VH-VL binders against q9c950r261to396. Designs and how they scored, part 31

Target 1, 136 residues: q9c950r261to396
Amino acid sequence: VPTFEDVKEVTIRRSKLAKWLMEPFFEELIVGCFVRVGIGRSKSGPIYRLCWVKNVDATDPDKTYKLENKTTHKYLNVVWGNETSAARWQMAMISDGHPLEEEYRQWIREVERTNGRMPTKQDISEKKEAIQRTNS
Short names: E, the ipSAE of ESMFold2; O, the ipSAE of OpenDDE; V2, 0.75 times the mean of E and O plus 0.25 times the DockQ between their complexes.

## First folded at step 16 (VH-VL; framework fv_ixekizumab)

Design z6 (at its last look DockQ between E and O 0.89; V2 from the best seeds 0.81)
Fold by OpenDDE, look of step 16:
Structure z6 (fold): chain C 136 residues (1-136), chain A 122 residues (1-122), chain B 112 residues (1-112)
Amino acid sequence: as target 1 above (136 residues)
Amino acid sequence: QVQLVQSGAEVKKPGSSVKVSCKASGGTFSNYAIHWVRQAPGQGLEWMGIIIPYFGTAYYNQRFKGRVTITADESTSTAYMELSSLRSEDTAVYYCARGGEWLDEYYYMDVWGQGTLVTVSS
Amino acid sequence: DIVMTQTPLSLSVTPGQPASISCRSSQSLLYEWGKTYLHWYLQKPGQSPQLLIYEVSNRASGVPDRFSGSGSGTDFTLKISRVEAEDVGVYYCMQSIDYPYTFGQGTKLEIK
């Protein structure tokens, strides 16, 4: 099981997504990373779910949205629990903050509950190296 | 093309509970959230809560003080809203509504059920 | 909770004339990622509410271009350029930036 620190190292925040959006390496690099998807706000603050990025969905060029003053048709397909179910998500709704330990724990519980794929130490290491090569 | 079909009208006694169903058809249930909104006779709209089945979570209007329970059955594409400890003030039409076409559009309601009248009277 | 205040609460409009409804929120509906979570619904007599405008100015599918939404921050407006008989009903603004979502009181539009 990847540690919280491992996950933090490969969690990509919104500002970085916006920066990498048009880079040729983006769609490949983002696979296997984590993102915090916003699912609402309450009096206690914003609510996020920590999700694993399956791939970039750019299949509909006509469906665009704004990501930090950039127009894009690229969405993230993210996984909460098991890869058999992925959800499309606007990158604009990705947190620009770091993941919380509670969010990490929630993710782990869901992966275990649904018999989902848990990234290996090797997966994390490779992703960290890839991110570092892009001067993240 | 998604439709939401709700269960039929209910007549309940004070103190009892009611459970309203909302069956979705024409889409992938896990791709969107379900909201519950009620409307007392001659009154405005009141948001009760939301369920996001994909993330297995629901959020409620705390004005209901824990009397509301929202659940979802993905196998039947059906959402449920249970309201307990009913009182006369709970008499209203209860609506379920889809939160956008996609899950990341959960924050507005683009498809509504036909409504379910719940009457609470002694 | 965020309070949504609509004005006026009722409108009587001659067919073909314009209409305007104001909606004010007790706090800004602009979120950090640039979305403004203000939406408009129309509930025609005897029907379920229906989405009219989402995110301030986007018309929902099937909504005529007679309808337009504008505004920012805490002040929003729904305009109907030429009111028709089919536009009769109660209009609601709604914020969805915070739980709980909250609606305005509603504005009843009638035809003279």
Scores: ipSAE 0.828, ipTM 0.939, lowest interface PAE 0.7, mean pLDDT 95
Fold by ESMFold2, look of step 16:
Structure z6 (fold): chain C 136 residues (1-136), chain A 122 residues (1-122), chain B 112 residues (1-112)
Amino acid sequence: as target 1 above (136 residues)
Amino acid sequence: QVQLVQSGAEVKKPGSSVKVSCKASGGTFSNYAIHWVRQAPGQGLEWMGIIIPYFGTAYYNQRFKGRVTITADESTSTAYMELSSLRSEDTAVYYCARGGEWLDEYYYMDVWGQGTLVTVSS
Amino acid sequence: DIVMTQTPLSLSVTPGQPASISCRSSQSLLYEWGKTYLHWYLQKPGQSPQLLIYEVSNRASGVPDRFSGSGSGTDFTLKISRVEAEDVGVYYCMQSIDYPYTFGQGTKLEIK
């Protein structure tokens, strides 16, 4: 079971998504990482869910949006809990902050509730290395 | 294409509860965020809350002070709004509305139900 | 809660003439990089509300080109370049940057 620190190290922020958006390695790198999707904002601040990236969806060229200083029609299909169901998310709605331990615990509980799959420590290690090579 | 069909009008006594249903058709219910909005006679729109079934979460307007419960049943593609401890001021038309076609557009209301009149009188 | 203030509350327009409705929020509706959570709805007499404009300036499907939205931060405008009889109803702005979502008081549009 990956720890909170393991997941944190492979959680990608919106600024990185924007930076890598046009790179040929973008889709290969980002699939299997985590992102924090925004599902609203309360008086005490934004509300996020920590989700696993399943794939990139670019099939509707009419659905363009601004991601920082770029325009794109790429979306992330993300998983909360069971891998058989995904939600499509524009990257402009991804957090630029770090995940919270409570968000990690929420993710763990949902995976357990739905009898879903988690990445292995090996999966995480490979993603950490890929991210690190990209930042070099 | 997508339609939201609400349950019929109700007449209730003060202190009772009402549960309004909102059945979605013509799409994938798990991709929906469902809002509830009410409108008292001759007045404006008041947001009551949202449910996002995919994330198993609901958020309520605190103005209702815990009297509102919003739920969803994915197997029947139906959302519900229950308002308890009814008062005469709760007489209104209650609307359900879906956010955008995809969950990342949860924050506006694209498709609206026909409305359900709830009348609270002694 | 964020207060939304519409001006005017009532508008009487000769067919074919332009109309303009203002909406002001008690705090900025711009969140992070370029998303502004301001939307416009029309409720025609006896009908449910319908979406006109989302995110300040994007027309909803089936909404005629004569409707346009503009603004930023706290000040927003809905314009109808040429009012038609079918445009009669009450127009609402709504913010969705923070829970709870809030509407303006509404602007009733009538034909002279």
Scores: ipSAE 0.733, ipTM 0.911, lowest interface PAE 1.3, mean pLDDT 91
ESMFold2 (binder alone), look of step 16: mean pLDDT 92; pTM 0.949

## First folded at step 17 (VH-VL; framework fv_ixekizumab)

Design aa1 (at its last look DockQ between E and O 0.88; V2 from the best seeds 0.80)
Fold by OpenDDE, look of step 17:
Structure aa1 (fold): chain C 136 residues (1-136), chain A 122 residues (1-122), chain B 112 residues (1-112)
Amino acid sequence: as target 1 above (136 residues)
Amino acid sequence: QVQLVQSGAEVKKPGSSVKVSCKASGGTFRNYAIHWVRQAPGQGLEWMGIIIPYFGTAYYNQRFKGRVTITADESTSTAYMELSSLRSEDTAVYYCARGGEWLDSYYYMDVWGQGTLVTVSS
Amino acid sequence: DIVMTQTPLSLSVTPGQPASISCRSSQSLLWEYGKTYLHWYLQKPGQSPQLLIYEVSNRASGVPDRFSGSGSGTDFTLKISRVEAEDVGVYYCMQSIDYPYTFGQGTKLEIK
């Protein structure tokens, strides 16, 4: 099981997504990373779920939205639990903050509950290295 | 095209509970959230709560003080809203509504059920 | 809770004339990533509500271009360029930036 620190290092925040959006390596690099998806806001603040990124979905060029100062039709297919069911998500709604340990624990519990795929240490290491190679 | 079909009208006594169903068809149930909104006779709209089945969570309007329970059965593509400790002021048309075409658009309601009248009287 | 205030509460319009409805929120509806969570619904007589505008200015599917939404922060407006008989009903603004979602009081539009 990847540690919280491991997951934190491969969690991509919104500003980084916006920065990499048009880079040729983006769609490949983002696979296997984590993102915090916003699912609402209460009196206690924003509510996020930590999700695993399955792939970039750019199959609908007519559905655009604003990400920072850019316009895009790229969405993320993210997974919470089992990758047999992925959800499309606007990158604009991804948190620009770091994941919380409680969010990590929630994700772990859901992956286990649904018999989902848990990234290996090797998967995490490779992703860390790939991120570092971007030098950004 | 997605459609939401709700259960039939209910007549209840004060203090009892009612459970309204909302069956979705024409789409993937996991791809959207379900809202519940009610409307008392001649009054405006009141948001009751939301369920996001994909993330296994529901959020409620605390004005109902815990009387509302929203659940979902993905196997039947059906959402439920149960309101307990019914009062006469709970008499209203209750609507379920889909939160957007995609899950990331959970925050607005683009498809509505036909409504379910719940009458609470002694 | 965020309070939504609509004005006017009732509006009588001659067919072909424009209409304007205001909606004000007690708090900003702008999220940090630039999305504004203000939407408009129409409930025609004897029908369920239907989505008109989402996120301030986007028309829902099937909504004619006579309808337009504008505004920012806490002040929003729904405009109908040329009111038609089919536009009769009650219009609601709604915020969805915070739970609980809250609606305006509604604006009843009638034809003169």
Scores: ipSAE 0.855, ipTM 0.947, lowest interface PAE 0.6, mean pLDDT 95
Fold by ESMFold2, look of step 17:
Structure aa1 (fold): chain C 136 residues (1-136), chain A 122 residues (1-122), chain B 112 residues (1-112)
Amino acid sequence: as target 1 above (136 residues)
Amino acid sequence: QVQLVQSGAEVKKPGSSVKVSCKASGGTFRNYAIHWVRQAPGQGLEWMGIIIPYFGTAYYNQRFKGRVTITADESTSTAYMELSSLRSEDTAVYYCARGGEWLDSYYYMDVWGQGTLVTVSS
Amino acid sequence: DIVMTQTPLSLSVTPGQPASISCRSSQSLLWEYGKTYLHWYLQKPGQSPQLLIYEVSNRASGVPDRFSGSGSGTDFTLKISRVEAEDVGVYYCMQSIDYPYTFGQGTKLEIK
């Protein structure tokens, strides 16, 4: 079962998504990582949910949007709970901050509630190495 | 082809509760954010709250959160708004509205229900 | 709560002439680089509201191009380049940067 630190190390921020957007390795790298999806803002600040990335959806080239200084039609299909329930999300709505431990606990609880799949510690370790090589 | 169909008009006494339903057809219900908005006679629009079934969470307008509960039933593709401790000032048309086509567009209201008149009188 | 103020509250327009509606927010509606959470709705007589424009300037599906939105920060404008009889109703701006979401008071558009 991956720890909060394990998940934090493979959580991708919006600025990294924008940086890697056009690289040939983009989808291979991002699938299986985590992102923080924004679902609103209260007086106490933005509200996020920690989701894992199932795949990249680029099938509709007419659905374009701005991501920082770029224009793209790539979306993330993200999972909250189990893999059979994915939501499509534009990358502009992904946090550029680090995950919170409470967001990790919310993710754990939802995976357990829905009998969903978790990445193994080994899966996480492999993603961490891939991210580190790409950052060099 | 998305439609929101609301339950019929209701007449209620002060102090009672009302539960308005909003059935969605078309698309996948988990991918909808559902808002509730009310309009008193001759008045403007007042946002009551949102439910995001995918994440199992709801957020309320604090002005009357203690009296409002918003829920969703995925198996019937139906959202509900329950308003308790009714007062005559709660007489209004109550609308449900879906966010944008995709869940990442939860923050505006794309498709609206037909509205449900709730009249509170003794 | 963010207060949304519309002007004018009532507008009479001769068919074929332009119309302009102003909406001001008590706080900036800009969040995240490039996103501004300001939307416009039209409620025709006896009908439910309908989405007209989202995120300042994007027309909803089926909305004629005579409708346009502009603005930034706290000051926004809805323009109708040539008013038609079907445009009669009450126009509302709405912010969705913070919960609770709030509407302006409405601007009633009538044909003269």
Scores: ipSAE 0.700, ipTM 0.901, lowest interface PAE 1.5, mean pLDDT 91
ESMFold2 (binder alone), look of step 17: mean pLDDT 91; pTM 0.946

Design aa2 (at its last look DockQ between E and O 0.71; V2 from the best seeds 0.00; counts 0 for: sugar tag NYT H31)
Fold by ESMFold2, look of step 17:
Structure aa2 (fold): chain C 136 residues (1-136), chain A 122 residues (1-122), chain B 112 residues (1-112)
Amino acid sequence: as target 1 above (136 residues)
Amino acid sequence: QVQLVQSGAEVKKPGSSVKVSCKASGGTFSNYTIHWVRQAPGQGLEWMGIIIPYFGTAYYNQRFKGRVTITADESTSTAYMELSSLRSEDTAVYYCARGGEWLDSYYYMDVWGQGTLVTVSS
Amino acid sequence: DIVMTQTPLSLSVTPGQPASISCRSSQSLLWEYGKTYLHWYLQKPGQSPQLLIYEVSNRASGVPDRFSGSGSGTDFTLKISRVEAEDVGVYYCMQSIDYPYTFGQGTKLEIK
């Protein structure tokens, strides 16, 4: 199973999503990475869930929103637990912070509970290399 | 079209509990969030909490903490709100409401149930 | 908890005339990502609340274009360009930037 550090290295922050949004490589790069989706704010701060990116959904051109200084109709389909059940998410509601170890443990437990599929360490290593080549 | 149908009115004694149901029809229940909002007679609206079935979690207004439990049964597309240790000031209409059509629109309520009057009287 | 304050608490309007309702929050409702979490609901007499406006200015499906919302930060306004008899009821603003979500105290709109 991938470790917390493995997952942290391939967790994409909102600012990177905004930076890469219009690049031809965008979907290929971010599919298989992780994002932190926001599900509210408490008095102790924002509440996130660490999710695996399954694909990009751009099928509804009328569903536009602002992502930083850009406008887009692209959404992330993300997986919590079992990959056969995906949720669509605006990238504007993705965290720009790093994942917490508790969020990683929550993700692991949910994948185990649902007999979900997770990336291999090799899958993670390949994504890490792809991200590194793209950063500039 | 999505509809939310709630259980019927109830009369309860102080110290008891009540469990109100909210059955959703139409749409995909597992991708919805369900909020609970109450309204005392002649008063405004008070948010009680939210359940997010996709993530298996609920969040509550802290003034109800320990007394309110919100659950969901995806197989029946039904959410529940249970309020324990009832007091006379809990007399209100209790509404369920769905968040937006997609999970990332959980933060506003676009479909409302008809409301359930709960009367707490000795 | 974020306090939401509405002004006025009631108003009477002749049909065809405009109406304006203000809502002020005790904290900014702008999330750092550029979204503002302020919404408006109408509760018609004897009915459940219904969504009118979400995220400051977006009309919910089926809401007439005579309803508009504006504002930023802590100060928001709902306008009805010409009031009709069906618009009577109590209007509520709500914030959803933080748990618990909170409503304004309501503004009762009546036809005179």
Scores: ipSAE 0.759, ipTM 0.910, lowest interface PAE 1.2, mean pLDDT 91
Fold by OpenDDE, look of step 17:
Structure aa2 (fold): chain C 136 residues (1-136), chain A 122 residues (1-122), chain B 112 residues (1-112)
Amino acid sequence: as target 1 above (136 residues)
Amino acid sequence: QVQLVQSGAEVKKPGSSVKVSCKASGGTFSNYTIHWVRQAPGQGLEWMGIIIPYFGTAYYNQRFKGRVTITADESTSTAYMELSSLRSEDTAVYYCARGGEWLDSYYYMDVWGQGTLVTVSS
Amino acid sequence: DIVMTQTPLSLSVTPGQPASISCRSSQSLLWEYGKTYLHWYLQKPGQSPQLLIYEVSNRASGVPDRFSGSGSGTDFTLKISRVEAEDVGVYYCMQSIDYPYTFGQGTKLEIK
């Protein structure tokens, strides 16, 4: 099971998504990363779910939206529990903050409950390296 | 085209419970939210709660003080709203409505059910 | 809870004339992501509500272009350039930035 620290290091925030959006490496790099998807707000503040990114969905070119200062038709297919069920999200709804440990625990519980795929240590390491190369 | 079909009218006694169903046809049930909104006779709209089937989470209007329970069955594409400890003031038309689809990440209701009249009387 | 206040509560309009409905929120409806979660619904007599405008200014599918929405922050307006008989009903604004979602009181539009 990946540690919270591991997940934090491969969690991509909204501003980084916007930055990499048009890069040729984006669609490949983002796979296997995590994002915090906004699912609403309450009186206590924003509500997020930590999700695993399955792939980029750009199948609807006519469905554009604003991401920071850019216009895009690229969405993320994300997975909360089992990857047999993915949901499509606007990247504009992704948090620009770091994940919370509680969100990490929620994700782990859901993956276990649904017999979902848990990223291996190797998966995480490879993703970390890929991200590091991009930042260089 | 997505349609929402609700269960039929109900007549209930005070103190009892009612469970209204909302079956969705068309689209992917897990790709959108279901809202429940009620309307007392001659009154405005009141939001009761939301369920996000993909995450299996529901959020409620706390004005109902825990009397509302919203559930969803993805296998049948059906959402349910149960209201307990019914009072005469709960007499209203209850609507289910589809919230914004994840594809568009909207939080508004673009498809509505036909409504279910619930009458609470002694 | 966010309070939504509509004005006027009733409106009588001669066919072909314009109509304007105001909606104010007690808090800003602007999300940090850049979206403003203010929407307009119409409930025609004996029918379920239907979406008219979403996110301030976007017309829902099938909504005539004589309907328009505008505003920002806490002040919003729904306009009908030329009112028709089929526009009769109660109009509601709604915020969806925070739970619980809340509606305005409704504005009843009638034809003179």
Scores: ipSAE 0.551, ipTM 0.866, lowest interface PAE 1.1, mean pLDDT 93
ESMFold2 (binder alone), look of step 17: mean pLDDT 91; pTM 0.945

Design aa3 (at its last look DockQ between E and O 0.90; V2 from the best seeds 0.81)
Fold by OpenDDE, look of step 17:
Structure aa3 (fold): chain C 136 residues (1-136), chain A 122 residues (1-122), chain B 112 residues (1-112)
Amino acid sequence: as target 1 above (136 residues)
Amino acid sequence: QVQLVQSGAEVKKPGSSVKVSCKASGGTFSNYAIHWVRQAPGQGLEWMGIIIPYFGTAYYNQRFKGRVTITADESTSTAYMELSSLRSEDTAVYYCARGGEWLDSYYYMDVWGQGTLVTVSS
Amino acid sequence: DIVMTQTPLSLSVTPGQPASISCRSSQSLLWDYGKTYLHWYLQKPGQSPQLLIYEVSNRASGVPDRFSGSGSGTDFTLKISRVEAEDVGVYYCMQSIDYPYTFGQGTKLEIK
């Protein structure tokens, strides 16, 4: 099971998504990363779910939205529990903050409950390296 | 195209509970949220709560003080709203509504059910 | 809770003339990523509500271009360029930036 620290290192925030959006490596790099998707706001603040990115969905060029100062038709297909069911998500609604440990725990519980795919230590390591290469 | 079909009208006594169903067809149930909104006779719209089946979570209008329970059955593409401790003031038409075309559009209601009249009287 | 205030509460319009409805929120409906969570619905007599405008200015599917939405922050407007008989009903603005979602009081539009 990946540690919270492992997940934090491969969690991509909104501003980074916007930065990499048009890069040729983006669609490949983002797979296997994590993002925080916003599912509402209450008096206690924004509510997020930590999700695993399955792939980029750019199949509908007519459905555009604003991401920072850019216009895009690229969406993320993300997975909360089991990848047999993925949810489409605007990158604009991804958090620009770091994940919380409680969100990590929720994700772990859901993956286990649904017998979902848990990233291996090798998966995490490879993703970390790929991200580091991008930042170089 | 997605359609929402609600259960039939209900007549209830004060203090009892009512459970209204909302069956979705024509789409993938997990791709959207379901809202519940009610409307008392001659009055405006009141938001009751939301369920996001994909995340297995629901959020409620706390003005109902815990009397509302929203659930979803993905196997039947059906959402439910149960209101307990009914009062005469709960007499209203209750609507379910889809939260956007995609799950990330959960925050507006683009498809509505036909409404369910719930009458609470002694 | 966020309070939504519509004006006017009733409006009588001659067919072919324009109409304008205002909606004000007690706090900003703008999220930090630039999305504004203000929407408009129409409930025609004897029918369920239907979405007209989402996110301030986007027309829902099938909504005529006679309808337009504008505004920012806490002040929003729904405009009908040329009112038709089929536009009769009650219009509601709604915020969805915070739970609980809240509606305006509604604006009843009638034809003279």
Scores: ipSAE 0.872, ipTM 0.950, lowest interface PAE 0.6, mean pLDDT 96
Fold by ESMFold2, look of step 17:
Structure aa3 (fold): chain C 136 residues (1-136), chain A 122 residues (1-122), chain B 112 residues (1-112)
Amino acid sequence: as target 1 above (136 residues)
Amino acid sequence: QVQLVQSGAEVKKPGSSVKVSCKASGGTFSNYAIHWVRQAPGQGLEWMGIIIPYFGTAYYNQRFKGRVTITADESTSTAYMELSSLRSEDTAVYYCARGGEWLDSYYYMDVWGQGTLVTVSS
Amino acid sequence: DIVMTQTPLSLSVTPGQPASISCRSSQSLLWDYGKTYLHWYLQKPGQSPQLLIYEVSNRASGVPDRFSGSGSGTDFTLKISRVEAEDVGVYYCMQSIDYPYTFGQGTKLEIK
């Protein structure tokens, strides 16, 4: 079972998505990583759910939106629990912050409740190395 | 194309509860966020809460102090709003509304139900 | 809670003339995403509300281009370049940056 630190190291922030958006390695890199999707804001601050990226959806080139200083038609299909139920998300609604431990615990509980797929520690190690190469 | 059809008008006594249904047709219900908004006679709009079934969560306007419960049944593509401990000032038209076409557009109300009049009188 | 204040509360307009409705929020509606969570709805007589403009300036599907929205931060404006009879109803601004979502008081637009 991956730990919170394991997941945190492969959680991609919005600024990184925007930075890598046009790179040929973008889709290969971010699939299998985590993102924090925003679902509102309370008086105690923004509310996020920690999801992993199943694939990139770019099939409708007419559905464009602003992502920081760029325009894109790329969306993330994200999974919170079981991969049979994915949600399409624009990257502009992804957090630029780091995950909270409570968000990780919520994700673990949902994966367990739905008997969902969980990445192995090796999967995470490979993603961590790929992220480090692209940052260097 | 997407439609929200609400249950019929109700007349209730003070102290009772009401449960209004909102059935969605068209689209994929799991991609929906469903809001509830009410409007007292001659008054403006008041947001009651939202349910986001995909994430298993609901958020409520605290003005109602736990009197409102919003639920969803994905198997029937139906959302429900229950308001308990009814008072005469709860007399209003109650609307359900879907967020945008996709769940990442949960934060505005794109498609509205026809409204359900709830009258609370002794 | 964020208070939304609309001005005017009532507006009587000769057909073909412009109309302008202001909406002010008690807090900034700009989120760290760079999006501004201000929307406009129209409720025609006897009907449910309908989405008119989302995120300040984007017209909802089927909304004619004589409707436009502008503003930033806490000050927002809905403009109708030439009012038509079908535009009669009550206009509401709404913020969705924070729970609970809140509406302005409404602006009733009538034709004179």
Scores: ipSAE 0.697, ipTM 0.904, lowest interface PAE 1.5, mean pLDDT 91
ESMFold2 (binder alone), look of step 17: mean pLDDT 91; pTM 0.946

